# VH-VL binders against Probable Brix domain-containing ribosomal biogenesis protein, part 19

Target 1, 155 residues: Probable Brix domain-containing ribosomal biogenesis protein, of Methanococcoides burtonii (q12zb3)
Amino acid sequence: MLITSSRKPSANTRTMCKYLASFFNCKYMTRGKMGLIDIVSLCENGLLMVVGDYHGSPGSIMFYDSHGVELLSIHLSVFYPDGYKYTPLKALEPSINGDGELFNLLSYYLDIPEGECYYDSKCLIASDDHLEFVYLDNMLFRLNIKNYRKMVMSE
Key: E = the ipSAE of ESMFold2; O = the ipSAE of OpenDDE; V2 = 0.75 times the mean of E and O plus 0.25 times the DockQ between their complexes.

## First folded at step 8 (VH-VL; framework fv_flanvotumab)

Design e1 (from s58 with heavy chain N57R W102F, light chain S28D; at its last look DockQ between E and O 0.07; V2 from the best seeds 0.00; counts 0 for: pae O 11.3 > 2, placed apart)
Fold by ESMFold2, look of step 8:
Formats: C-alpha cells, structure tokens, sequence
Structure e1 (fold): chain C 155 residues (1-155), chain A 120 residues (1-120), chain B 108 residues (1-108)
C-alpha cells in the first residue's frame, strides 16, 4: 500500500501520514502538485490511501485501487490519548480485529492478517464507530468515524 | 500456575500513604497489562485503570487521576498501587487483575485482594 | 461512560431452581460483555465472556445470552455453591471498562 495526502496538507495531516506509514510498514509519498492519476500510476497494482485535511487536521481517509477507482471513503476526527508522544514504531506485522461493516470492508481491502491481536504487536481494532491503532497494547491514536461511503457495484 | 499475590492488609490513619504490591508468576509479566479494581465495603467493583507493563505507562479512570499512582518493577514481576493522603473513603479492598487494556479482553486472573482500612 | 444496570438487586431462590439475571447497557457494547461471580471473602471469578462463552472450568449450567444493550446470565438448576454476588462488565469502550452494581443471589 502507498500513503499520501490531499494537496496542501497541514503539518498535522503530514504527521498522520507518517504514523500510518509506520504502522502499516509502507511508503508515504508527499503529494506535492500531483493529481490523482499521477499518484495512482505510482501504486503498482497496490492500494492507495489518501489522508485528507480539514481545518488543519486529518479529516478523511480515502482508498483507491491501482486504476483510480474509489473503494472506500471515511470521514473522521482524530483523538490523541493524554500524554501521547511520537515513538518510533518497530516494523512489526500489523493485524486487524473488530466487527461491523467498516471492519469487514477494511479487512477485505487491507493486506494484513485478520485475527487475534497480541499484547506486544500492532493491531488495528475497527468498528463502525472507531478505528483504533494499538501498539504494544497502548492506543497510539483513535479515528472517530463520522460516516463512510463504499464503492457501489456498477455491474 | 498463573498467580497474582498481593501484599497484606493495611490499617492506616487519614493523611498517611500506602503502597500495595501485586507479584505475578507463571507468565511473562511484560506481555499483559496489570489492572487495579477497588471494592468499597458493601459496594460493587470499580475499575481504577491499568499500567502497561512493557512501557510502564499508566492509564487512570476518571476519579482516580489524583492521589493514586500505578508503578511497577519488571525485575521482580511486580505491580504497585500507591495511595497518598488517605481518606476514610479510601477504605476498600484493592484487587490487581491481569487483562488486556485496549484489546477488549476480560480480566482472567485476579489477586486475592488487599484490605486497606483508614480510621482515625 | 457506559453504565450497566443489573436487575434484580437481590434474587432469593432455592437449590434446583433456575436463576435469570439481567444486565442492561446504556450504549451498544456489541458482545463485549463478561459475567463474574464473587463469593464472600474471595476475588471475583470470570464465568462468561463475549456475552455467551464460558470461561475454562465453568460448569455447563451457566449460560449467557444477548448482544447490544440487553444481556442475560442463566443458571439452570442452582447448586448450593452458586449463591453469591454476580457482576456484569462491559469491555467495549474506555474509559473505564465498567461493572454493573451486582445481583445478589441468596438462598431462600
């Protein structure tokens, strides 16, 4: 998977891109002036994640396939636990756990194993209300879900 | 097997401090959070929060962010609860319990409890 | 904070009878609900987790059901050792993971 931002992202949004890239052990590429077609061409048959900015903070996450088709769009706000500080993440393999429709969609699109999380690991705990990013059994940050839009099958 | 053994009961005057220990055995201490639960006389169970035994970072429930301090010593697989400026209202049994803080697991092993009595 | 309300507060029954204990959550906790038994002078013991799964070593007469906000613990044919206080706990959202106020199951 490749992670980038909307155009002209805030510092907070760029930092979130770096956190997500570290969590998923994938590449963050700065958006610059590139359009969607340019960025998609760099994904090489992989998933593209775009973190959108809203009033100086991360406000959305959008997923596209390697052809530029929007697979999932999530509108959100970010919660940082008290005393949260950036800590370099070990390159542990992440897993996904949870329930609900959004969990099922993310399980389907993300290339990470579904199953029980371990205390000493990276774990994305997903539900229709939250995406919780847990590292070493402590919450790194939480994305509070406002709504989401999934790809409508066109047949 | 898995055991959590707590220090003995305490009788204290108001204004004093107490430090309760919870020694773990039968598992790798740094692989599980240690939770603290209070039970006042005739009352139910209250979760006080936990300490992440890998990082040493405590997380406190609302109402326990003041005089209560969680700590640990990994070299002896022991978690600690310290209560300062004791009040009569702190009279309770304090339990340690092994659990997963953000991984949505119940508390599977409990210490035997430590009674703290605060009386003038 | 998610509040759990247990009912009844006290349940008086005889050995051999069926006990039904209720726990209602103020918010949807999915199936992240546990039941604990506490006998006098002892620490709580985990009975049920995930709303309906028996913990290791728990007799088959204990069963749990429900999801969302409405949960039930059932004890078929009470044994003398079953007279205790029972607590439900939600572990869906923090802070804190909360307990109900308890149901005392006492011998008639």
Amino acid sequence: as target 1 above (155 residues)
Amino acid sequence: QVQLVQSGSELKKPGASVKISCKASGYTFTKYAMNWVRQAPGQGLESMGWINTYTGRPTYAQGFTGRFVFSMDTSVSTAYLQISSLKAEDTAIYYCARGYSFLRKPFDYWGQGTLVTVSS
Amino acid sequence: EIVLTQSPATLSLSPGERATLSCRASEDVRSYLAWYQQKPGQAPRLLIYGASNRATGIPARFSGSGSGTDFTLTISSLEPEDFAVYYCQQYYDWPPYTFGQGTKLEIK
Scores: ipSAE 0.017, ipTM 0.617, lowest interface PAE 7.4, mean pLDDT 87
Fold by OpenDDE, look of step 8:
Structure e1 (fold): chain C 155 residues (1-155), chain A 120 residues (1-120), chain B 108 residues (1-108)
Amino acid sequence: as target 1 above (155 residues)
Amino acid sequence: QVQLVQSGSELKKPGASVKISCKASGYTFTKYAMNWVRQAPGQGLESMGWINTYTGRPTYAQGFTGRFVFSMDTSVSTAYLQISSLKAEDTAIYYCARGYSFLRKPFDYWGQGTLVTVSS
Amino acid sequence: EIVLTQSPATLSLSPGERATLSCRASEDVRSYLAWYQQKPGQAPRLLIYGASNRATGIPARFSGSGSGTDFTLTISSLEPEDFAVYYCQQYYDWPPYTFGQGTKLEIK
C-alpha cells in the first residue's frame, strides 16, 4: 500500500500520513503537484490510501485500486488521547480486529490478518464507528467515523 | 431506542434441547456483537461468549463449548442460543447483551433474560 | 483469565448512607472496568464504564474510581432503589469478559 494526501495538506494531515505509514509499514509519498492517477501508477500492490485534509486536519481516508478506481471512502475526525506523545513505531506486523462492515472492508483491502491485540503489538481495532490504532497497548489515535461509502464488496 | 427481547421461559427434561432467541431493535443489528451471559439461581454472572453479528462467527468461553451453539438471523435481527443435551446444572437465566467482539467496551444493553429450567 | 474479586460479599447499609464497593483484578486491566447493577428479577444494568464514567441516565450519586487492579464504586447517598447486587466486569483482555462474583447491597 502507498499512502499520500490531498494536495497542500496541513501539518496535521502530513503527520497523520506518517503515522499511518509507520503503522502499516508502508511508504508515505508527498503529494506535491502530482495527480491522483500519477500516484496510483506508483502503487506496488495496487492499493492507494489518500488522506484528505479538512480545514487543517485529517478529514477523510479514501482507497483506490491500481486503476484509480475508488474502493472506499471514509469521512472522519481524529482524536488524540490526553498526554499523547509520538513514539517511533517498531516494524511490527499489524493485526486487525473488530466488528461490522467497515472492519471487514479494511481487513480485506489492507490485507492485514485478523488477530488479538497484545501488549507488544500493532493493532487496529475497527468498527463502523471508530478506528483505533493501538501500539504496545497504548492508543496512538482514534479515527471517529462520521460516515463511509463502499464501492466494492469485500469477500 | 435499543431493545433486546428474549423468548419466554423454558421447562425441559434432561437430555432435551432448547433454543433461546434474542431479537434486537433500535439499532443496526450487524454493527454490534451479541454476547450471552448465564446466571444460575442465586449465582453471579458468567460470560458464555459472543457472536459476531456481521460474520456470524461465534466465540465460546471456556466451559461453554460443545453443547452450546450461538447463531443468528440477520433478516430478523435475532440471535439464538441453543443448548443441547440439557442437564440439571443448565438451569439458569440466560441473557443476551449487546457489545463489541473486539473493541474494549462493556455490555450496554441487555435482554430481559430467559429462564431455562431442566427438571426430570 | 483475569479474575475479579469483589468485596465485601454483602454490605448492609441504610438509606442516606455512603456505600463503597471494591473490585480487585488479578491483573492490570488499566481503566477497562465496568460496574453493573442488578435488581431481583431484572437484567443487569450498566452503571459505570471506563472505571469512572457514568453510563447514560445514571444518577450522579454513582461514581467509579481506580485503575490497574483496584477499583471502587461509590454511592454517595443511598436511595431505596439502590439496594441490589453490583457486579464489576473487566473488558481489558480478549473477550469474553469476566465478572466479579458480586456484592449484595442490602438494607440494614
Scores: ipSAE 0.000, ipTM 0.596, lowest interface PAE 11.3, mean pLDDT 90
ESMFold2 (binder alone), look of step 8: mean pLDDT 93; pTM 0.942

Design e2 (from s58 with heavy chain W102F F107M Y109V; at its last look DockQ between E and O 0.04; V2 from the best seeds 0.00; counts 0 for: pae O 5.3 > 2, placed apart)
Fold by OpenDDE, look of step 8:
Structure e2 (fold): chain C 155 residues (1-155), chain A 120 residues (1-120), chain B 108 residues (1-108)
Amino acid sequence: as target 1 above (155 residues)
Amino acid sequence: QVQLVQSGSELKKPGASVKISCKASGYTFTKYAMNWVRQAPGQGLESMGWINTYTGNPTYAQGFTGRFVFSMDTSVSTAYLQISSLKAEDTAIYYCARGYSFLRKPMDVWGQGTLVTVSS
Amino acid sequence: EIVLTQSPATLSLSPGERATLSCRASESVRSYLAWYQQKPGQAPRLLIYGASNRATGIPARFSGSGSGTDFTLTISSLEPEDFAVYYCQQYYDWPPYTFGQGTKLEIK
């Protein structure tokens, strides 16, 4: 998976991209002036995550396949816990748990194993209402899901 | 078992060409990039670049453009390194190693290496 | 380009002793630092990844530590089979990923 943003992203959106890249142990590619198709063509496993900016904040996450076809779009808002301070994450393999349709879709597309979240792990807790990113038993941030649209079935 | 098996040693004259193969097994070939690493006699590890096994797109490190060509055949899960216009300084062991260019992952699986000797 | 500098170039120790190898990055690589072991006549083998995680099958006597720019590989009690060359590698930056120049661990 490769992560990028919409064109001319805000500082908040860039930060989110870095967070996600750190969490999933993947690369964040600065969008610049590159077209979507050009970026998609670089993806090794055929999955591109694009974080969209909305009025100066992350507002969406969209997934594209190797052909530039939209697979999943999520409209969201970001919540940071009070007193949160960014800390570089260890290069641990993340796991995912949760329930619902979005959980199944993300489990499939992100290609991360389902499993129990331990204290010393990276854990994505997914539901149809929110995505919680947990590291060392601390919530890094939560994505509150306003709505989502799937274009293909995961399984 | 995940493994990479490379072709045998090569003895070539200057100006000749060589093509090394690296066959992958035990995993989905197109899910991991293939890196090439050179090691001259008594020297350290030198990254030559990698090939995207999904798109087939090669990327070459500085100093490895022109005479070096990465290719692949997904039907047999094999990556190839071709060196043309061989020089004496190309004498080295060449390794293929599994990695990922757009994920932050180390090279976790290595071929056994292929010795290429260029001598008059 | 991120440059990795290893020290010392050569480390001479006896079996049973503690070995400490250093790797310094020219800029922060977070924890995306790997250590490889290469025995004579063999291909490199992944030893540590993510700065502090042992790869599959790696004995507990091997440990990695550090973050940012300074990293350490420690072998608590050297076994005869541990005498080899050790390389650090960063995989934080865009490929090609860079290696350190290596530390040769030889028997005293």
Scores: ipSAE 0.027, ipTM 0.629, lowest interface PAE 5.3, mean pLDDT 90
Fold by ESMFold2, look of step 8:
Structure e2 (fold): chain C 155 residues (1-155), chain A 120 residues (1-120), chain B 108 residues (1-108)
Amino acid sequence: as target 1 above (155 residues)
Amino acid sequence: QVQLVQSGSELKKPGASVKISCKASGYTFTKYAMNWVRQAPGQGLESMGWINTYTGNPTYAQGFTGRFVFSMDTSVSTAYLQISSLKAEDTAIYYCARGYSFLRKPMDVWGQGTLVTVSS
Amino acid sequence: EIVLTQSPATLSLSPGERATLSCRASESVRSYLAWYQQKPGQAPRLLIYGASNRATGIPARFSGSGSGTDFTLTISSLEPEDFAVYYCQQYYDWPPYTFGQGTKLEIK
């Protein structure tokens, strides 16, 4: 997976891209002037995640396939736990846990193992209300879901 | 046998401090968070927060962000609760309990409790 | 903060009867609800987690049900040792994970 931002991102949004890239063990690429097709062409036949800015903070996450098709769009706000202190993340393989439609969609598109979260791991805990990013049983941040839109499957 | 054994009861004057220990045995200490729960006389249970035993990072509930300090010593599988500037309203039984964490695990093993009495 | 309200505050029953204890959350906790039993002078003991799963060593007469905001602990046929205080606890949203105020189950 490749992570980038909307054009002209705030510092907070760039930082979120870096955290997500560290969590998922993937590359963050600065958006610059690139259009969607340009950035999709740099995906190694994989998923593109675009973090959108809203009034100086991360406000959305959009997923595209390697052909530029929008798969999922999530509108959100960010919660950072009091006392959070950034520590370099080990390159552990993340897993996903949770329930609900958004969990099923993310489990499918992110192509990471569903399963029990371990105390010494990276775990995305997903539901229709929250996406929680847990590292070594410490919450890095929580995304509070406002709404989401999924691609309607073609027949 | 999985168990948590806490230090004995304490009788303290207002303004003093106390440090309660909670020694774990029968499991890998760093694989479970250690929670602290307060129960004032005749009252219910109140979550104080927990310490992440892998990283050592404490998390405090709002009412416990001042005079209460969680710590640990992994070499002896022991968690600690220190209460400074004791007040009469700190009189309570303090429990340690494992399992509570951001990974949403209930408190499955509890210490026997430590009664702290603050009296002039 | 999610508030848990237990009812009734006191439940008076005889051995052999069915006990039904209620826990209501101010916001959805999905299925992240636990029940604990506390006897006088003892630490709480985990009975139920995930709203309906019995913890290890808990007798089959204890069962939990519910999701979202409304939860029930049922004891199908009361034994003398079941007369105690029962607490529900949500562990869905932090901070803090919260307890209900307790239901005292006493012998009639």
Scores: ipSAE 0.113, ipTM 0.685, lowest interface PAE 5.1, mean pLDDT 88
ESMFold2 (binder alone), look of step 8: mean pLDDT 92; pTM 0.939

Design e3 (from s74 with heavy chain T30S F107M Y109V; at its last look DockQ between E and O 0.04; V2 from the best seeds 0.00; counts 0 for: chain humanness VH .580 < .591, pae E 7.4 > 2, placed apart)
Fold by ESMFold2, look of step 8:
Order: structure tokens, then C-alpha cells, then sequence
Structure e3 (fold): chain C 155 residues (1-155), chain A 120 residues (1-120), chain B 108 residues (1-108)
């Protein structure tokens, strides 16, 4: 997976991108002046995550495939339990736990193992209301879900 | 056999301090948070917070951020609750209980409790 | 803070009867609801977690149900050792994980 931001990101949004990259053990690439098509061309066969800015803070997360197809878009706000402080994380393998539709979508797209979370791990606890990022049993931050949109498949 | 054994009952005067121990056995200490729960005489259960036994970081419930200190000694698999400047209202039974904290697990193993009596 | 309200405060029943204890949460706690039993002079004992899962070693006569804000603990046929105080606890949101005020189940 490749992580970048919307164009002209705030400092807070850039820091969130670095946190997410550290959490998922993946690359963060600065957006610069690149358009969406330019960024997706750099993903090869991987997933692209774009963190959007809203009033100086992270406000959305968008997922695209390597062809630029929007797979999932999430509108959110951020909560930091002990205030904000970026710290590089150990390269532990993340897992996902939770329930609901958003959990199922993220479990599918993020390609990380579903299972019980442990005190010595990285764990994404997902529901339709929250995405909670837990590292060594400390909540790094919570994303409060306002709404989300998924790719609709006709059958 | 998973077990939590707490230190014995304490009789204290106002203004003193107390340090309650909770020794864990039968499991890997650093894999489970240690919670502290207070029960005043004739009252219900009140969560005081927990300590992350992997990092040593405590988390305190509202109202327990002053005179109450959670600590641990991993070499002897023991968690501690220290209460300073004891007041009569601190008279209660204090329980340790094993659980996960941010991982939303209930308290599945409890210590036997330590009665702290503060004479006024 | 999420408040849990248990009812009734006291429930007087005889051995062999069915007990039904209620716990209402002030906010949606999904299924993150536990039940504990506390006998006089003893520590609490976990009975039910995740609203409906029996903890290890808990007899089948104990069952839990509910989701969201309304939860029930049922004891299908009371045994003499079941007369105790029962607490519900939510562990959905912090701080703090909160307990209900308790329901005393006493022998009639």
C-alpha cells in the first residue's frame, strides 16, 4: 500500500500520513503538485490511500486501486487521547478486529490478518462508528466516522 | 492455574499512605492489563483504571488522578496500587483484576481484595 | 460517561425459580457488556461477556442477551449458591468502563 495526502495538506494531515505509514509498515509519499492520475500511476499493483484535509486536520481517507478506481471513501474527524505527538512505531505486523460493514470492507482491502488483538501488537479496531489505532495497547488516535461510500457493484 | 494474590488488609490513620500489591501467577504478566477496582463498604464496584503491563503506562479514571498511583515490578509479576494522604473516605476493599484495556476485554480474573480501613 | 442502571435493585426468589435481571445503558455499548456475580466476602466472578458468552466454568443455567442499550441476565433455575449481588459492566468506551449499581438476588 502507498499513502499520500490531498493536495496542499496541512501539517496535521502530513503528520497523520506518517503515522498511518508507520502503523501499516508502508510508504508515505508527499503529494506535491501531483494530480490523482499521477499518484495512482506510482502504485503499480498496490492500494493507494489518500488522506484528505479539512479545516487544518485530517477529514477523509480515500482508497483507490492501481487504476484509479475509487474503492472506498471515508469522511471522519480525529481524536487524540493524550494530545498529538508523532512517534515512529516498531515494525510490528498489524491486524484488524471489529464488526460491521466498514470493518469487512477494510479487512478485505487492507490485506492484513483478521483476528484477536494482543497487547504486543498493532491493532486496528474497526466499526461503522470508529476506527481505533492501537499500538502496544495504547490508543494512538481514533477516527470518528461521519459517513462512508463504497464502490457499488451491479449484479 | 491463573491467580492474583493481593497483600493483606491494612489499618491506617488519616494522612498515612498504603501500597497494595497484586502478585500474578499462571500466565504471562505482560500480556494482560491490570485493573484496579474500589468497593466502599456496602457500595457497588468502581473502576479506578489500569496499568499496561507491557509498557508500564497507567490510565486513571476520573476522580483517581491525584492521590492514586499504579505501578508494577515485572521481575516478580506484581502490580501495585499506592494511595497517599489517606482519608476516611478511602476506606474500602481494593481489587486487582486482569483484563485487556483498549482491547475491550472484561475482567476475567480477580484478586481476593485488600481491605483498607482509615481510622478517623 | 456511560451510566448503567440495573433493575430491580432487589429480587426475592426461591430456589428452582427463574431470575431475570435487567441492565440499561445510557448509550449504545454494542455487545460490550459483562455480568459479574459477587457473593458476600468474595471478589466478583465473571459470568457473561460480550452480552451472551458464558465465561469458562459458568453453568449453563446462566445466560445473557441483549445488545445496544438493553441487556438481560437470566438464571433458568436458581440454585442455593446463586443468591448474590450481580453487576453489569460496559467495556465499550473509556473513561471509565462503568458498572451498574447492582441487583441483589436474595432468597425468599
Amino acid sequence: as target 1 above (155 residues)
Amino acid sequence: QVQLVQSGSELKKPGASVKISCKASGYTFSKYAMNWVRQAPGQGLESMGWINTYTGRPTYAQGFTGRFVFSMDTSVSTAYLQISSLKAEDTAIYYCARGYSWLRKPMDVWGQGTLVTVSS
Amino acid sequence: EIVLTQSPATLSLSPGERATLSCRASEDVKSYLAWYQQKPGQAPRLLIYGASNRATGIPARFSGSGSGTDFTLTISSLEPEDFAVYYCQQYYDWPPYTFGQGTKLEIK
Scores: ipSAE 0.027, ipTM 0.644, lowest interface PAE 7.4, mean pLDDT 87
Fold by OpenDDE, look of step 8:
Structure e3 (fold): chain C 155 residues (1-155), chain A 120 residues (1-120), chain B 108 residues (1-108)
Amino acid sequence: as target 1 above (155 residues)
Amino acid sequence: QVQLVQSGSELKKPGASVKISCKASGYTFSKYAMNWVRQAPGQGLESMGWINTYTGRPTYAQGFTGRFVFSMDTSVSTAYLQISSLKAEDTAIYYCARGYSWLRKPMDVWGQGTLVTVSS
Amino acid sequence: EIVLTQSPATLSLSPGERATLSCRASEDVKSYLAWYQQKPGQAPRLLIYGASNRATGIPARFSGSGSGTDFTLTISSLEPEDFAVYYCQQYYDWPPYTFGQGTKLEIK
């Protein structure tokens, strides 16, 4: 998977992209002046995740396939716990758990297995209302889901 | 138990075709990519490419385009490697290995390997 | 293409000794480096991932270290079953991921 942002992302959005890249063990590419099609062309072997900036904060996550087809759009807000400090994560294998339609969609698109959250793991807890990213028994951040739109059905 | 079970050894003549199967069990087939790795006699491991088991899209490594075809059947959780126009140099053990298509992950589960011998 | 170079090609040691295997990447692969063990007549088995994490069921005597371009697999005290071929693999670049040429650990 490749992660990028909207154009001219805020510091908060850039930080989110870095965290997501570190969490999912994937690349973050600075958007710069690149068009979406140009970035999509780099996703021959993966999925494109675009983190949208909304008034200085992450406001959306959109997924595109290698052909530039939109698969899923999520409108969201981010919550950081007190004492937030960005730290690169270990290259652990992440797992996902939860319930709901969004969980099912993300489990496929993110290509990570369902599993339990252990104290020494990366764990995404997904529901239709929120996504919680947990690292070593600590929540890194939570994405509160305002709404989402799927373009492709999951199996 | 998570495992990959491959089809049995093959003996083929040059110019023939072979199709190797890799059946997955113990996990959701479409959530993990399937990699193919070749190992010639006495040689190291060569990554041939992988197939996205969700989309069915194959990706081939350099040197493994044309005669090599990755496919799958999700209904039986099986991945396939087909080699056409076989050559003597295709003699090797071929492995399927579980991985991921969109994330940086190692190959954590391997099939037992399938020996393909190409001889006149 | 990222090239992995392993050294030495062959390592001859006795049971109980410490083994140190090296893997060098032609480019920075961060910590996305795995080690595999292959015994004669068997499929490879994942030993280490993320440069330093032991896979499930791997004994504590196996350890991995390094980041960037230089990586090391260490076996603190060799057991008879540890004599095999070891491969490193990078999974930082886009698939398909590349392997090193392997190090043969043989009994002295």
Scores: ipSAE 0.042, ipTM 0.656, lowest interface PAE 4.2, mean pLDDT 90
ESMFold2 (binder alone), look of step 8: mean pLDDT 92; pTM 0.939

Design e4 (from s47 with heavy chain W102F, light chain K30R; at its last look DockQ between E and O 0.05; V2 from the best seeds 0.00; counts 0 for: pae O 10.5 > 2, placed apart)
Fold by ESMFold2, look of step 8:
Structure e4 (fold): chain C 155 residues (1-155), chain A 120 residues (1-120), chain B 108 residues (1-108)
Amino acid sequence: as target 1 above (155 residues)
Amino acid sequence: QVQLVQSGSELKKPGASVKISCKASGYTFTKYAMNWVRQAPGQGLESMGWINTYTGNPTYAQGFTGRFVFSMDTSVSTAYLQISSLKAEDTAIYYCARGYSFLRKPFDYWGQGTLVTVSS
Amino acid sequence: EIVLTQSPATLSLSPGERATLSCRASESVRSYLAWYQQKPGQAPRLLIYGASNRATGIPARFSGSGSGTDFTLTISSLEPEDFAVYYCQQYYDWPPWTFGQGTKLEIK
């Protein structure tokens, strides 16, 4: 997976991109002036995550496949724990736990193991209300879900 | 066989300090948080907070900031609760209990409890 | 802070009877509720976690149910060793987590 931001990201959005990249053991690429097509061309057989800025904080996360098809878009706000600042993370394999539709969508697209979260691990706890990013049993940040839209397939 | 074995009961005067130990065995000490729970005579259970045994960082519940200090020694798989400037209202049984904090695992194993009596 | 209120405060029953203990939360804790048993002079013992999952080694006569704000611990047929104090605990919001005030289950 490749992580980038919307254009002109805030410091908070850049910090979250760094955390997400470290959490998922993947690359964060600064957006610069690149358009979506240019960024997608850099995603070999992988997922593209774009973190959107809203009033100085992350406000959305959008997922695209390697062909630029929008798979999922999430509108959100962020809860920052006391003392929030970027800290390098060990390259532990992340896992996902939770329930609900958003959990199932993220489990499928992120392609990371589902299962019980362990104390010395990276764990994404997902529900339709929250996405919680937990590292070594500490909360890095929580995303409060406003709404989301998945790709709709006609049948 | 997971076990948490606490140090013995203490009889103290007001103003003294006490350090309670909780020795873990039967599991990897740094794979679970260590929680401290107070039970005053005839009262229910009150969480005091925990220490993250992987990072060494303590977190204290409201009302337990100041005179209460959580620490640990991973070389002997032991967590400690120190209470300074003891008051009569500190008379209670103090339990250690393992669990997770933000990963939301409740307290599956408990120490036998340490009675601290503070006599005026 | 989430407040847990247990009812009844005391429940007097005989061996073989069915016990029903309630725990009500002041706001939703989803399914993050645990039940503990404490016998006189002993540490609490985890019975139920996640509202309905029995902890390791807990007999099948113990069952939990509920979600959100209303939770129930049921003991289907009381054994003599089941007469104790029972506490519920929420572990949903920010730790440290809160306990209910307890229900004393005593022999009639």
Scores: ipSAE 0.410, ipTM 0.776, lowest interface PAE 2.6, mean pLDDT 90
Fold by OpenDDE, look of step 8:
Parts: structure tokens; sequence; C-alpha cells
Structure e4 (fold): chain C 155 residues (1-155), chain A 120 residues (1-120), chain B 108 residues (1-108)
């Protein structure tokens, strides 16, 4: 998976992209002036995540396949815990837990195994309402889901 | 078998400090979070917060910041609750309870509780 | 913050009777709802988790139901040892998770 942002992202959005890249052990590519199709063409495994900026904060996550076809769009807001501090993440393989349709979709598209989370792991807890990113049993951030739109059904 | 054993009852004067221990056994201490719950006399259960037993990072609930400190010693599988500058309203039974903070699991095992009485 | 409201505050029944306890959440907690039993002088004990799953060692007379915002704990036929205080707890929100204010089940 390749992660990028919308054009002219805020510092917050750029930071989110870096977190997501670190969490999923993938690359973050600065959008710059590149078109979406140009970026999609750089995706080796056929999945592009685009973090959209909304008034200076992450406001959406959109998934595209290798052809630039939209697969899933999530409208969201970001929540950081009190005393939040950036911490470099170990290159651990993330797991996913949760329930609901969004969980199933993300599990499928992100190709992350469902499994129990542990203190020494990276864990994505997904529901239709929230995406919670946990590292070493600490919250990195939570994405509050306002709505989402799927273009393809999960298997 | 999983067991949480807490230290004995405490009688303290206002302004003093108290440190309660919760010793865990029967499971890997660092695999489960330790939660603290307060129960004032005749009142309900109040979540105070939890400590990550792997990292040692504490998280305090609203109203339990400042005078309350969670700590642990992994070498003896023990979690600690320290309350400083004790007040009469701190009189309560304090429970430790095993949980897993971010996996949406309930508190499955509890200590027997420690009564802290603050009286002049 | 999700607030849990239990009702009734006190429930007076006799052994053999059916007990129905309610827990209402201020917003949906899906099925992430637990019930605890606390007897006098004892620590709370987990009864039900996931709204309807009995914890290990919990008698079949205890059952939980509900989802979203409305939950019910049912004791089909009360035993003398069932008279205690019962608390619900949601663990859908971010921890630390709060409890309901409790329902006291007392003997009539």
Amino acid sequence: as target 1 above (155 residues)
Amino acid sequence: QVQLVQSGSELKKPGASVKISCKASGYTFTKYAMNWVRQAPGQGLESMGWINTYTGNPTYAQGFTGRFVFSMDTSVSTAYLQISSLKAEDTAIYYCARGYSFLRKPFDYWGQGTLVTVSS
Amino acid sequence: EIVLTQSPATLSLSPGERATLSCRASESVRSYLAWYQQKPGQAPRLLIYGASNRATGIPARFSGSGSGTDFTLTISSLEPEDFAVYYCQQYYDWPPWTFGQGTKLEIK
C-alpha cells in the first residue's frame, strides 16, 4: 500500500500520513503537484490510501485500486488522547480486530489479519463508528467515522 | 488460577499518603492492563484509570489526576496505587481489576479490595 | 462520555421470583456491555459480557439481552445468594470505562 494526501495538506494531515505509514509499514509519498493517476501508477500492490485534508485536519481516507478506481471513502475526524506524543513505531506486523461492515472492508483491503491484540503489538480496532490505532496498548489516535461509502463489496 | 491479592486496610490522617499494592498471579502480568476502581461507602463503582503493565504508562480518569499515581513492578507482578494529600472524601474501598484496555473486554478478575479510611 | 442509567434503583423480590434489571446507555454501545454482581463485603464479579454471554462459572439462571442503548439482566428464578447489587458497564467508549449507578436487589 502507498499512502499520500490531498493537495496542499496541512501539517496535521501530513503527520497523520506519517503515522499511518508507520503503522502499516508502508510508504508515505508527498503529494506535491502530482495527479492521482500518477501516484496510483506508483503503487506496487495496487492499493492507494489518500488522506484528505479538511480545514487543517485529516477529514477523509479514500482507497483506490491500481487503476485509480475508488474502492472506499471514509469521512472522519481525528481524536488524540490527552498527553499525546509522537512515538516512532516498531516494524511490527499489525493486526485488526472489530466488527461491522467497515471492519470487514478494511480487513480485506488492507490485507491485515484478524487476531488478538497484545501489549507488544500494533492493533487496529475497527467498527462502523471508530477506527482506533493502538501501539503497545497505547492509543495513537482514533478516527471517528462520520460516514463511509463503499464501491466494492468485501469478500 | 488467576488471582489478584491486594494489601490490607489503611487508616490515615488527612494530608498523609497511602500506597496500595495489587499482586497478580496465575497469568502473565504484562499481558493484561490493571484497572483501578474506587467505591466510596454505600456508593457505586468508579473507574479511576488503568496502567499499561507492559509499558508502565498510566491513564487516569477525569477526577483522578494529580494526587493519584499508578505504578507497577513487573519483577513481582504487582501494581500500585498511591494517593497523596489524602482527604476525608478519599475514604473508600479501592479495587484492582484485570482488563485489556483497548480490546473492549470487561474486567474479568478483581482484587479483594483495600479499605482506605481517612479520618482526623 | 457515555452515561449508563440503571433501573430500578432498588428491586425487592422473593426467592424463586424472576428479576429484571435495566441498563440504558446515553448512546449506542453496540453489544459491549457487561454486568457485574457485588455481594456485601465482596468485590464485584463479572456475570455477563458482550451483553448476552455468561462469564465462566455463572449459573444459567442469569441471562443478558439487548444491544445499542437498552440492556436487560434477567435472573429467571432468584436464589438466596443472588440478592446483591448489580452494575452494568459499557466498554465501547474509550477507557477508562464507566459503570452504571447500580441496582440493589434485596429480599422482600
Scores: ipSAE 0.013, ipTM 0.627, lowest interface PAE 8.8, mean pLDDT 90
ESMFold2 (binder alone), look of step 8: mean pLDDT 92; pTM 0.933
ESMFold2, look of step 10: ipSAE 0.065; ipTM 0.669
ESMFold2 (binder alone), look of step 10: mean pLDDT 92; pTM 0.932
OpenDDE, look of step 10: ipSAE 0.000; ipTM 0.603

